# Designs tried in a protein design chat: VH-VL binders against p93756r25to151. Part 10

Target 1, 127 residues: p93756r25to151
Amino acid sequence: EIQLGSKLVVGENTLWVSNNGDFALGFFNPPGLLNRFSIGIWFNSNSIPYDQRKVVWVAGAGVVVSDNSSYFELTRNGELVLFDSLLGVPVWNSKTNRFSVSSALLRDDGNLVLLKDREEIVWQSFG
Short names: E, the ipSAE of ESMFold2; O, the ipSAE of OpenDDE; V2, 0.75 times the mean of E and O plus 0.25 times the DockQ between their complexes.

## First folded at step 5 (VH-VL)

Design a13 (framework fv_lumrotatug; at its last look DockQ between E and O 0.45; V2 from the best seeds 0.00; counts 0 for: pae E 4.3 > 2)
Fold by ESMFold2, look of step 6:
Parts: C-alpha cells; structure tokens; sequence
Structure a13 (fold): chain C 127 residues (1-127), chain A 122 residues (1-122), chain B 107 residues (1-107)
C-alpha cells in the first residue's frame, strides 16, 4: 500500500509494485524519445523477456517529463501529480484533492486505485 | 563479454549499395539499440542512425534518403545498407551499443566494434 | 542540429602536466555530453558521460565539468598512455553530433 507523500523520481530506479509482483508502476523511456520519460504500469514478471513486456497504462495519455529530477508523487492531499522539474510545473494530476484519499494501491490486476478509508475506490487508472 | 564486429566488403563501386553487418556476441540485441557511425580517414565521427529494440529506426537527416538499418534478432545481427555511394562515403564504419534501457533511457556508447574500412572507388 | 566545437585543436604537453580541453555546443545540451578517447587504429573509448560521470575503469585523473553549452575535460596529471585524440559528443537530440577532436601529443 502506497502512503500519502510517496514519491518516485526519475533516475532513482524505484518502482511501486503490486503485492504479487506481477505489475510495476514507474518511469520509463518511451522508444524514440531521447531523454524523456513517462509514468506507466507494466507487467513485471521475470519470466517474460524484456522485449515482450507491455505498458498497459500511461499517465496523461503519454505526457513526458525531463530527467532533471522530475517526479511522480501521491501528495498529502491525495493527488497523483507528475511534475517536470526542468519546466518547474506539474504536467498532469489525478484531480483528486477533494476525494479524501488515504492511500493508493497497485492491484494484482494492474489497476492503480486511490482509496478512501483504505477501502473505497475513489479513482482508478482503468476507468 | 559483449562484443560487436562489423563485416562486409571493403571495396564498393560508385553508385552501388554499401552493405555491412554488425554481429553481436556475448549478449542479446532484443532489448538494446544498435547505432551505426562512420569516420572518414583522418577525420571526425558522423552518426548514421539507430535501430531500437522495437525495430523502429531514426537516421541522420543528411543520409536518410539513402540509408536503411534493419535487424535479424535470431542471428543477433544488425545490417546497414547505404545506396548510391560515392567516394565521399569512404570511411571506417562502426557499430556501437549504448545501453538503451526501458527505465533509464539512452546511455553513451561503451561497446564499439573495431570498425571496418569501406573504400568507394571506380 | 547541434554543432559541437572543441578547442584547442592540438595540445603539445609533457607527462605530468595538467590538461584542460574545451567543448562548446551551439545550444544547451543539459549535461547530455560524453567525452571519448581515441588512439590510432582503435575505436573510441568512453571516458565521461552525463558531463561529469566517469565510466567504469576510468582513472580518477580524468574529470568532466561544465553545464549548458560549455564543457571541460580535465586530466590532472598526464600519463604516457593519455596521448590520444579526445572527442566530445552530445546526446541531447538527434542527430547525435561530435566535436572535431582535440589531439593531445607529446612535446
């Protein structure tokens, strides 16, 4: 379970991983985009060759950030925010700051959800 | 240990197609990008293009109309074809691998072939 | 495309001396800059990436610095094996481009 204030930063090689390990959320470099990164969810099995892994969701339909310490954060007020540190602005957010989010969870089906009271889904990546 | 080796004819006639193969041993090309570069004798380096792990390519605009890069993953080989060559295409040709990684992006070339001289003459 | 300009074209120095090589880009490359060493008959050898990060097995006497458009390679105490041509290369955008090289030769 992903707590409020949790952050992923380009270059730190950290991921949010589902409980069974099958899915990961993190920064990746889209092919053909030099030095640009997106946030996405992909199947994270060691038994699948690297070239067969598929990104199943991308924040903001593929918005990108620079690698100058850009970050993706679940903020204390319950928003997912993708921030481009070179531009100094957020490029995407979940618009959930009024939803009473208590945590996030990357489920074993690859769906990233924001939870109220650790139970009620108030936002999800698939839908 | 990853090794890259260029191979192909050392002499090509004007107007013909230069064709080279880069063979990668000690590692796979299925997850990495392979670049082609050239260096005319006594001169600096010129980037020709890249083939990504996906099979997509990008080419130097100066050569784009004449160049094709392709790969055969089953043979761990990447090919370069440059059509309609002239004496200006005489150079040492290199293939190189930077660690194109899904998570970290491109890294500079730390694996180079030894290069192969191709001379274009009548 | 981004033009990379190196200076000086040639340095004639003795072992033990400090070497400073300059590389200037026609626009900012945001630290996406590489230094290579090339000896006669060999492929280039990666020295520095990200403007300042030494590659594996590169001696500490090699260091890189700079930002934006202006970058420097320093060899703190020149060794006999350091006489070579040095190239800078940007990887900020395609096409990838190289400087014309600086030859470091024995005086």
Amino acid sequence: as target 1 above (127 residues)
Amino acid sequence: QVQLQESGPGLVKPSETLSLTCTVSGGSISSYSIHWLRQPPGKGLEWIGVIYYSGSTDYNPSLKSRVTISKDTSKSQVSLKLSSVTAADTAVYYCARGDYEFLTGYRPFDYWGQGTLVTVSS
Amino acid sequence: EIVMTQSPPTLSLSPGERVTLSCRASQSVSDYLVWYQQKPGQAPRLLISGASTRATSIPARFSGSGSGTDYTLTISSLQPEDFAVYYCQQYDSYPLTFGQGTKVEIK
Scores: ipSAE 0.136, ipTM 0.688, lowest interface PAE 4.4, mean pLDDT 87
Fold by ESMFold2-Fast, scan of step 5:
Structure a13 (fold): chain C 127 residues (1-127), chain A 122 residues (1-122), chain B 107 residues (1-107)
Amino acid sequence: as target 1 above (127 residues)
Amino acid sequence: QVQLQESGPGLVKPSETLSLTCTVSGGSISSYSIHWLRQPPGKGLEWIGVIYYSGSTDYNPSLKSRVTISKDTSKSQVSLKLSSVTAADTAVYYCARGDYEFLTGYRPFDYWGQGTLVTVSS
Amino acid sequence: EIVMTQSPPTLSLSPGERVTLSCRASQSVSDYLVWYQQKPGQAPRLLISGASTRATSIPARFSGSGSGTDYTLTISSLQPEDFAVYYCQQYDSYPLTFGQGTKVEIK
């Protein structure tokens, strides 16, 4: 479970992982782009080399951020925000600021959900 | 230790297709991007193109209509084909590794082949 | 395409001298800038990446600096083995482009 205020930063190679470890969410470098990163979800198996991992969801359908401390955050007002530090602006958000989000969960099926009262799904990546 | 080696005919006739192979040992071409570059005698370096770990390619726009890069993962080989060659294509051709990783992205050329001279002449 | 311009084209120097080589990009390359050394008959050798990060085994006398469009390679005390052609290259965007090179030759 991902708490409000949790953040992923380009270059730190940290991941949000499903409870059983089957899926990971993090920054990756899309093929064909230099020094540009997307947020995605992929099947996270120790038996699958990183270069062969298939991305099953991407925030904003191909939105990218530069290197230089860009980040993905579950904000304290309940939004998922992808922030480009070079441009100084958010380039994508879930627009869930009025949904009373209490936490996020990367489910064992790979679906990223935002939860109200730790149980009600109010937004999902596979929606 | 990663090692790259170019091979192919050193002489190609005008209008024919230049065909080179880069053989990679000590590492997997499925884990790295492999680039082709060339250097005409006495001149500077020119980037030709790249094949990514995924098999996708990008080419220099100046050569895109004539160039194809492909790979055979089972043989650990990357191939360059350049069609309709002229004397202007005479150069030493290099393959080089771009250290690419899914999470961290592209890094500069840390390993190069020794280069192979291709002369376009009849 | 981003055009890389190096200056001067040639430097004639003696061992022990300090060398400064310039590289200018036609637009900002955001520190995605590499320096290579090439000796006759050899493939280029990676010296510096990310504008200022020395590659493994590169002597401390080599240093890189700069940002945006203007970059420099400095050799603090030129050694006999440093006589070579030096190329800068941007990797901000495709196509990858190189400067025309600066030849550092013995006086």
Scores: ipSAE 0.358, ipTM 0.719, lowest interface PAE 2.1, mean pLDDT 88
Fold by OpenDDE, look of step 9:
Structure a13 (fold): chain C 127 residues (1-127), chain A 122 residues (1-122), chain B 107 residues (1-107)
Amino acid sequence: as target 1 above (127 residues)
Amino acid sequence: QVQLQESGPGLVKPSETLSLTCTVSGGSISSYSIHWLRQPPGKGLEWIGVIYYSGSTDYNPSLKSRVTISKDTSKSQVSLKLSSVTAADTAVYYCARGDYEFLTGYRPFDYWGQGTLVTVSS
Amino acid sequence: EIVMTQSPPTLSLSPGERVTLSCRASQSVSDYLVWYQQKPGQAPRLLISGASTRATSIPARFSGSGSGTDYTLTISSLQPEDFAVYYCQQYDSYPLTFGQGTKVEIK
C-alpha cells in the first residue's frame, strides 16, 4: 500500500511494486527518448530485461518529464501528480482531490487504484 | 579499465556488406550499451546505432535499412554489418561505450575504440 | 532529428588566449549536451557532459555552460595540447547527433 506523500523521483531508480511482485510502477524512457521519462506500469519479470518490458499503462499518454529531479507523487490531498522540475509545473494529475483518497495500491493485476478509507476504489488506472 | 578495439577488413567493394567487430575488454558488454559511430575522412561524426546490454538495438533512421548490430557475450564482441555499401560509407568506424539503463537514461560516450578505416572502392 | 550547429568553423589562436566555442541545437536538449576533443588520428575524448560537468581527468581550464538550445565550451587559457577539433553532441533523443566541429588551430 502506498501512503499519502509517497514520491518517486527520476534518477533514483525506485519503484512501486505490487504485493506479488508481478507489476511495477515507475519512470521509464519512452521509445526514442533518452533522458525524458514517463510514469508507467509494466509486468515485472526478472526474466525480461527492463528495456524489453512492455508498458501496460502510462500516466497521461505521451506526457514526459525531464530527469532533473522530476517526480511522481501521491499528494497528501489524495492526487497523483507528475511534476516536471525543468518546467516547474505539474504535467499530469489524477484530479482526485475531492474523493477523500487515503492511500494507493498497485494491485497484483497491474491496476493502480486510489482508495477511500483504505478499501473503496475511487480511481483506477484501468478505468 | 575498459578498452574497445575495432577490427575487420579495411577495404570493401561497392554493393557488398561491411563487417566489423568490436572487442571489449575490462568490462562486460552485458552491463553496458555499445554504440557504433563513423567519421568520413575530414568530416564530422555520425551515430550508426546501439546494442543495449539486453541485446536490443536502435539504429539511426538514415541507416536503419542497411544496418545490423549484434553481439556475442561469450566472446565479448559486438558486430556491425552495413549492407549495400557505396563510396559514401568510406569512414573511420568507431565503437564506443555509452551507458544506458531503462529506468535512469543515457550517458555519453566515455570509452572509445581507436577506430578502423574502412574504404569502399572497386 | 535534432540538428547541432557549431561556430565558428575554425578558430586561430595563440597559447594563453581564452577560447569560446558555440554549439546550438535546433530544439532544446535540456542540458543533455556533451563536448568532445579530437586530435588527428585519435578517437574523440570526452570533455564535458550534462552541459557543464567535466569528465574525469579533464583540466579545470575546460568548462561548459548554457541551457536550452545554446551551449558554450570555454578554455580559460589555451595550452599547446589543446589545439584540436571540438565536437558537441546531444543525447536528449535518438538519433544521437553531433555538431560539425570547431577546429582550434595555432595562429
Scores: ipSAE 0.609, ipTM 0.884, lowest interface PAE 0.9, mean pLDDT 94
ESMFold2 (binder alone), look of step 6: mean pLDDT 89; pTM 0.920
OpenDDE, look of step 6: ipSAE 0.418; ipTM 0.838
ESMFold2, look of step 9: ipSAE 0.118; ipTM 0.688
ESMFold2 (binder alone), look of step 9: mean pLDDT 89; pTM 0.918

Design a15 (framework fv_lumrotatug)
Fold by ESMFold2-Fast, scan of step 5:
Structure a15 (fold): chain C 127 residues (1-127), chain A 122 residues (1-122), chain B 107 residues (1-107)
Amino acid sequence: as target 1 above (127 residues)
Amino acid sequence: QVQLQESGPGLVKPSETLSLTCTVSGGSISSYSIHWLRQPPGKGLEWIGVIYYSGSTDYNPSLKSRVTISKDTSKSQVSLKLSSVTAADTAVYYCARGDYEFWRGYYPFDYWGQGTLVTVSS
Amino acid sequence: EIVMTQSPPTLSLSPGERVTLSCRASQSVSDYLVWYQQKPGQAPRLLISGASTRATSIPARFSGSGSGTDYTLTISSLQPEDFAVYYCQQYDSYPLTFGQGTKVEIK
C-alpha cells in the first residue's frame, strides 16, 4: 500500500509496484516529445523490451511535466497530484480531497485505486 | 564502438534533390535515434531532423516541406533527401547519434560522422 | 523556436589562461543545454550535457554551469589543444537550436 505523503520524483526514477510485481507506476517519456514526462502504469516485465512496453493508463490523458524535480504525490488530504516544479503548479489531480482517502494501492491487475478506511474503493484509474 | 559515415555526391545542381546516406557500424540503428545536421562554410550548425529507433521522424519546420529522412535497418543506413536545392543549401552535412530512452527521454549527440561537403552550383 | 546567443564571438587568449564562454537562450531551457567543441575540418565533439555533466574522457578543466536562460562553459587553464570553436545547443524543445559559436584562438 501506498501511504499518504508518498511521492515519485522524475529525477529519482522510482516506481510504485503491484504486490506481485506485475505492474509498475512511474514517470516515462511519451513518444515524440522531447524531455517531457508523464505518469503512467505499464506491465512490468524484464522479458518485454523497453520499446515494446505498453502503457495501460496515463494520468490526465497526455499531461506532461518538464523538470527533474517534478513529482507525483498521494497528498495528505487524499489527492493524487502531478506537480510541475518548473511551472510551480499542479498540472493534474485526481480531485479526491473530499473522499476520505486513507491509502492507495496498485492492484495486481494494474488498476490504481484510492481506498477509504484502507478497504473501500472510492476512486480508480480504470473506468 | 559506434561509428557513423556520411556518403553522397559532392556537387548538386540547383532545383535538384540532394541525397545522402549515413552508414552506422558498431551499433544498431533500431536502438538509437539518428539526426541530420548541416553547417554552411564559416557558419554555425543547423539541425535538419531525426529518425527515431521506431522509424518515426521529426523535422525542422524551416525545412519540413523539402526534407525526408528514412532508414533501412537491414543495411544499417539512414538516408536524407532534400528537394529543390539552392546555393543556400551548400554545407557540410553530418549525421549524429542521439540516444532515446523510454524512461529518460532524449540524450545529446555523442557520436558524429566526419561530415560530407555538398556544394550546390551549376 | 528558441534562439541561442553566444558571447563573445571571438576570444584571443594564451595557454594557461582561464576562459569563460557565455550562452543565452531566448527562453528557459531547463538545463537541457549541451556544449560542443569543433576543430577545423572535424565534426563537433560532445563536452558537457545537462548544463553541467561532463562527457566521458573530457578533461576536468572543462566545466559547465548555469540555469534557466543563462549558461557558461569554463576552461580553468587553457591548453594548446583547446583552441577551437565552441557551440552551445538546447534540447528542451524542437527544433533543436545552436548558438553561433565562440572562437577561442591563440593570441
Scores: ipSAE 0.122, ipTM 0.696, lowest interface PAE 3.7, mean pLDDT 88

Design a16 (framework fv_lumrotatug)
Fold by ESMFold2-Fast, scan of step 5:
Structure a16 (fold): chain C 127 residues (1-127), chain A 122 residues (1-122), chain B 107 residues (1-107)
Amino acid sequence: as target 1 above (127 residues)
Amino acid sequence: QVQLQESGPGLVKPSETLSLTCTVSGGSISSYSIHWLRQPPGKGLEWIGVIYYSGSTDYNPSLKSRVTISKDTSKSQVSLKLSSVTAADTAVYYCARGDYTFWTGYRPFDYWGQGTLVTVSS
Amino acid sequence: EIVMTQSPPTLSLSPGERVTLSCRASQSVSDYLVWYQQKPGQAPRLLISGASTRATSIPARFSGSGSGTDYTLTISSLQPEDFAVYYCQQYDSYPLTFGQGTKVEIK
């Protein structure tokens, strides 16, 4: 499980992965956009070269952040936030601050969920 | 070490299609992007277009109606075709690597081919 | 497209001199700026990326500075091998665009 306060940072090569390893969530550079990164979920199979992986979900449907130190965070208030560190502003938010989120989980089917009391799904990427 | 090498005819007749090949060694063209650029004699550089690791392409709008970039991963080759050429297309043509990955995005051109001169003349 | 303008077009200098080359973008390129060196008959050579980061094996006498629309390449003590044409290039957005070049030639 992904705990409150956890973050992914552009340039750090860090991922949130499903328990079986089949899916990964992380930053990627969309083709045709220079120096801009989106947060997405893709199949994390070793048989598929990393640069050929297909993204199955993107936060904000194409929202991008600037290079270097921009981050994606599960905040202590229970929100998923995509923050552009160059602009100094959040560019996307799950808007779940009143949902009593306790953790997040990238499920083995690729669905990112926010959980209340570690059990109840209160928000999901594929909903 | 990555190495790029351009090849193709040095002379092309006006109205015909210019066709060049860039052969890449020392790395997979599935792991980085390859760009084409040109430089008319005595002038500056012009970006033509790119083929990404995914096989997708982007072209300079000034050339988009005439240009096609493709690749053959089994031969480690990237090709450039420019149709309906005129004397204005006379230039040294370069291929260059942008160390572009799913994670890192665009990188400046750290490896270039030696360039090949193409003259458009009847 | 973003237009890159370099000045001056030509500089005639002696070895040992400090030289500064200017590059101006028609809009902010957010430090996504590269300097290349090109000698006759050769492909361009990467000198500096991200406005100020030297490429590997590039001598310390080369330095880049600037932000927004205005950028500078400085050679602190010109060596004989530094006589070449220098190009700036932005990579903020497509299409990628280059300045027209500054020729550094021997007096």
Scores: ipSAE 0.274, ipTM 0.738, lowest interface PAE 3.0, mean pLDDT 88

Design a18 (framework fv_lumrotatug)
Fold by ESMFold2-Fast, scan of step 5:
Structure a18 (fold): chain C 127 residues (1-127), chain A 122 residues (1-122), chain B 107 residues (1-107)
Amino acid sequence: as target 1 above (127 residues)
Amino acid sequence: QVQLQESGPGLVKPSETLSLTCTVSGGSISSYSIHWLRQPPGKGLEWIGVIYYSGSTDYNPSLKSRVTISKDTSKSQVSLKLSSVTAADTAVYYCARGDYEFWTSYRPFDYWGQGTLVTVSS
Amino acid sequence: EIVMTQSPPTLSLSPGERVTLSCRASQSVSDYLVWYQQKPGQAPRLLISGASTRATSIPARFSGSGSGTDYTLTISSLQPEDFAVYYCQQYDSYPLTFGQGTKVEIK
């Protein structure tokens, strides 16, 4: 599980990974955009070459951040925030600050979920 | 040791299509973006377009209506087609590797082909 | 598109002299600025990226500086092999654009 306060920072090459390793969540550079990063989920199979992996979910459906200090955070208030450090503002938010979120989990099916009491799904990346 | 090599006809007639191939060795065209650039004799460089690891493309708006970049991974080749050429398209054409990976921002052109001169003349 | 302007067009210098080459962008390129060296009949060679980061194998006499719209390439002591045309390029946004070049030639 992903604890409150956990961050992914552009340029650090860090990932949140599902328990079985099949899916990864992290920053990627979308084709066609220079120096801009999105947060996404992709199938993380070691049999698929890194450059052929396809993103299956993107936060904010095309929202991007600049700069290598931009970050994606599960805040201590229980929301997922994509923060653009160049603009100094959040560009995307799960808006779950009143849902009593205790943790996040990237499930083995690739669904990122926010959990109440480590058990109840109160938000999910898949529709 | 990554190497890029351009090839194609050195002479193209006005109104026809310029067709060039960039052959990449020592690295996979599925792991890198490949860019096309040109330089008219005695002048500066102009960016034409790019094909990314994913197969997506972006083109210079000034050329977008006339340009197509494609790749054949099995042959490790990237192709450039520029239609309806005129004398203004006479230039040395380069392909170059842009390290535009999934995790990282664009990196500048660290490897270039030797360039191939294309003259547009009747 | 971002327009890149280099000055001066030509510099005539002797070996051992210090050289400063200027590159100005029509809008901020946020240090996404590259310098290339090109000799006659050759493809350009990467010198400096990110405005100030020297590429592998590039001698320490080459340095880059600047921010926003104004950038400089400095060669602290010209060597005979440094006579060439130098280009700046921005990679802040597409289309990628280059300056017109500064030719550094021997007196």
Scores: ipSAE 0.305, ipTM 0.738, lowest interface PAE 2.5, mean pLDDT 88

Design a19 (framework fv_lumrotatug)
Fold by ESMFold2-Fast, scan of step 5:
Structure a19 (fold): chain C 127 residues (1-127), chain A 122 residues (1-122), chain B 107 residues (1-107)
Amino acid sequence: as target 1 above (127 residues)
Amino acid sequence: QVQLQESGPGLVKPSETLSLTCTVSGGSISSYSIHWLRQPPGKGLEWIGVIYYSGSTDYNPSLKSRVTISKDTSKSQVSLKLSSVTAADTAVYYCARGDYEFWTGYSYFDYWGQGTLVTVSS
Amino acid sequence: EIVMTQSPPTLSLSPGERVTLSCRASQSVSDYLVWYQQKPGQAPRLLISGASTRATSIPARFSGSGSGTDYTLTISSLQPEDFAVYYCQQYDSYPLTFGQGTKVEIK
C-alpha cells in the first residue's frame, strides 16, 4: 500500500511493486527520447527478459519529464502528480483531489487504484 | 529464437527512394525496438534510426530529412525508406534488435540480420 | 554527437599472442560501451556490453575494461578464428555512434 505523500524520484530509481511482485510502477526512459522520463506500469516477472518487457500503462498517454530530479507523487490532496522539476510545473495529474483518497495500491493484476477509506476504488489506471 | 532478415532491391538509381523490409520471427516487434544501420563497403557502421515497440521513431540527425521507418505488426515487418539517394548511400544495410536500459533508453544490438547490399548507380 | 576513435587501425599478430584494442570517446560514456566482432561477409557479432560484461557463448579469452572516455578490449591468447575487424559503440546518447574499427590480421 502506497501512503499519501509517497514519491518516486527519477534519480533514485525506486519502484512501487505489487504485493506478489508481478508488476512494478516507476520511471523509465521512453523509446525515442533521451534524458526524458515517463511513469508507467510493467510486468515485472523474472521470466520476461528486460528487452521484452511491455509497459501496460503510462501516465498521460506518455507525457515526459526532462530532469532526473522530477518526481511522481501521491499528494496529501489525494492526487497522483507527475512533476517536471526543470520546467517547475506538473505535466500530468489524476484529477482526484475531490475523491477523498486515503492510499494507492498497485494490484497484483497491474491495475493502479486509488482507494477511499482503504477499500473503495475511486480511480483506476485501467479504463 | 529471434531472427531478422532484410530484403529489397539491390540496385537503386540516384535521386530515387531506397526501400527495404526487415522481417522478424521468433519475437514480437510490439515488444522490441528494431534499428536500421548501414556499412559502406570497406568502411565502418552508421546508425540510421529506430522504431520502438510503441511505434515511435527516432533518426540519426545526419539522415533525418530523408529517412522514414515504419512497421506492420500483422506481418512482423519493419520498413526503411531513404529518399533522394546518391552514390554515398551505397552500403550493406542491416536491421537489428535493440537491447535497452529502461532508465536511460540506450541501445546495443544482440541480434542482427545478415545484411543486404544496396548499390546506388545509374 | 559523441565521436568514437579506435586505435590502432590495424594489428598484425600471430596466433597465441595477447592483443589489446583501444576505444576512446570524445566525452564520458559512463560504461555504456559495446564491442562487436565482424568477419568478412557477416553481420557484426556482440562480444561485450556495459564495457566488461561478456555476451553469451563468447570465449573467456575476450575481456573488456575501462571507464569514462577510455576503453580496452583484450584477447588473452589470439586464436585463428579471432582474425576479424572489431568495433566499439557507445550507447550513452543518441545518435548511437561507432568507432572506425581495428582490423586484427595474421602476420
Scores: ipSAE 0.000, ipTM 0.550, lowest interface PAE 11.2, mean pLDDT 85

Design a2 (framework fv_lumrotatug)
Fold by ESMFold2-Fast, scan of step 5:
Structure a2 (fold): chain C 127 residues (1-127), chain A 122 residues (1-122), chain B 107 residues (1-107)
Amino acid sequence: as target 1 above (127 residues)
Amino acid sequence: QVQLQESGPGLVKPSETLSLTCTVSGGSISSYSIHWLRQPPGKGLEWIGVIYYSGSTDYNPSLKSRVTISKDTSKSQVSLKLSSVTAADTAVYYCARGDYDFWSGYYPFDYWGQGTLVTVSS
Amino acid sequence: EIVMTQSPPTLSLSPGERVTLSCRASQSVSDYLVWYQQKPGQAPRLLISGASTRATSIPARFSGSGSGTDYTLTISSLQPEDFAVYYCQQYDSYPLTFGQGTKVEIK
């Protein structure tokens, strides 16, 4: 489970991973774009070349950030936020601040969910 | 240690195809992205294109209609073909490793071949 | 494409002098800027990446600075082996582009 306040930062190569390790969520450089980064979910297999990984979900339908200090955060008020440090503004937000989010979970099927009371799904990436 | 070496004919006739090979040692071309660059005598550097780990390619738009980059993993070689050459294509040609990473993006050229001079003349 | 402009084209200097080389981009390159050194008959050598990060084995007298569109390479005390052509390159976007070079030559 991903706790409130957890961040992923461009360039740190840190990931949120499903319990069985089948899926990963993190920053990636979309094919054909130099030094532009999206947040996404992909099947996490070392047998697949990195530039051929199939991304099953992308935040904001392919919104990109350009700065190495940009980040993706599960905020203390229960939102997933993609922040562009060069622009100084969030470029995407889950808009879940009123949903009483307690944690996030990347499920073994690749679905990122936000949970209320660590039990009830109140938002999901798939839909 | 990764080393790159360019080879191929030093003279090419106008209208023919320039063909060069970059041989990589100390690392696998299936683990690296390889770029081609050129430098006309007394001038600056120009980026030609790249071949990624997967075999996918990107080319400088100014050369895209004439350029093909390919690789042979069994020989640890990356090839450059430039068609319909003219005197303007006379240059020292370099191959270089630019570490393109799915996670963190592109890294600068830290390993270069020695370069090979190609002269286009009749 | 992003156009890189270096100035001056040539600097004539004596050993021990401080030298500053300028590189200007036609649009912001967000610190995705590299400096290379090239000596006659040799391939370029990586000096600085990310505008200010010195490459392994590069002497401390070399430093990079700047942001946005304006970047500088500084050599604090010029050594005999530093006489060369210096190129800047952006890697913010394709196609990758280089400045025309600054030649640092002995007076």
Scores: ipSAE 0.031, ipTM 0.662, lowest interface PAE 4.9, mean pLDDT 87

Design a20 (framework fv_lumrotatug)
Fold by ESMFold2-Fast, scan of step 5:
Structure a20 (fold): chain C 127 residues (1-127), chain A 122 residues (1-122), chain B 107 residues (1-107)
Amino acid sequence: as target 1 above (127 residues)
Amino acid sequence: QVQLQESGPGLVKPSETLSLTCTVSGGSISSYSIHWLRQPPGKGLEWIGVIYYSGSTDYNPSLKSRVTISKDTSKSQVSLKLSSVTAADTAVYYCARGDWEFWTGYRPFDYWGQGTLVTVSS
Amino acid sequence: EIVMTQSPPTLSLSPGERVTLSCRASQSVSDYLVWYQQKPGQAPRLLISGASTRATSIPARFSGSGSGTDYTLTISSLQPEDFAVYYCQQYDSYPLTFGQGTKVEIK
């Protein structure tokens, strides 16, 4: 489980990974976009070249951030926020601040969920 | 150690197609992006285009209607074709490796061929 | 396209001098800036990427700085082998674009 306050930063190459390791969530550089980064979920295999990786979900239908200090955070008020540090603005959020989110989980099927009381799904990436 | 080497005719007539080959050794062109650049005598550098690991390409808009970049991975070769040449296309042509990482994006030209001069003249 | 402007066009210097070369972009390139060195008859050589990160085997006398639209390459104590043309290049967006170069020549 991903706890409130957990953060991914573009330049740190950090990932949130499903329990069985089959899926990863993190920043990636979309093919054909120079130095722009999206947050997404993909099947976690190093045998597939970057431009052929199957990304199964992308936050905000492919919104990008523009520098390596940008971050994706599960905030303490229960929102997923994608923040562009160069522009100084959030470019996407889950808008779940009133859903009583306690944690997030990247499920073994690749679905990112936000949980209430560590059990009830109140938001999901695939829905 | 990665090495790149350009080859092709040094003289091309106006209106013809300029055709060059970049041969890569010490690394796989399936693992690297290869770019073409040029430098007219006594002038600065101009980026022509790139071919990625997948075989996808991007071209400088100023040249896009005349340029094709392709590759043959079995020969470890990347080809440049530039159609309808004029005297303005006279330049030293370079191929160069631009590395790319899924996490961190594009990395600049760390290995270059020695360059090949192409003169456009009747 | 992003236009890169280098100044001055030429610097005439003696070995041992500290020099700075300037590169300006027509819009912010977010530190996606490269410096290359080119000697007559040779391909360009990568010196610095990401505005300030030295490439492998590049001597410590070369340093890069700057942000946004304004960047500099500094050579702290010019050596005889450093006389060359220096180019800056942005890789923030396509098409990739280069400055016109600064020639560092012996006085």
Scores: ipSAE 0.114, ipTM 0.684, lowest interface PAE 3.6, mean pLDDT 87

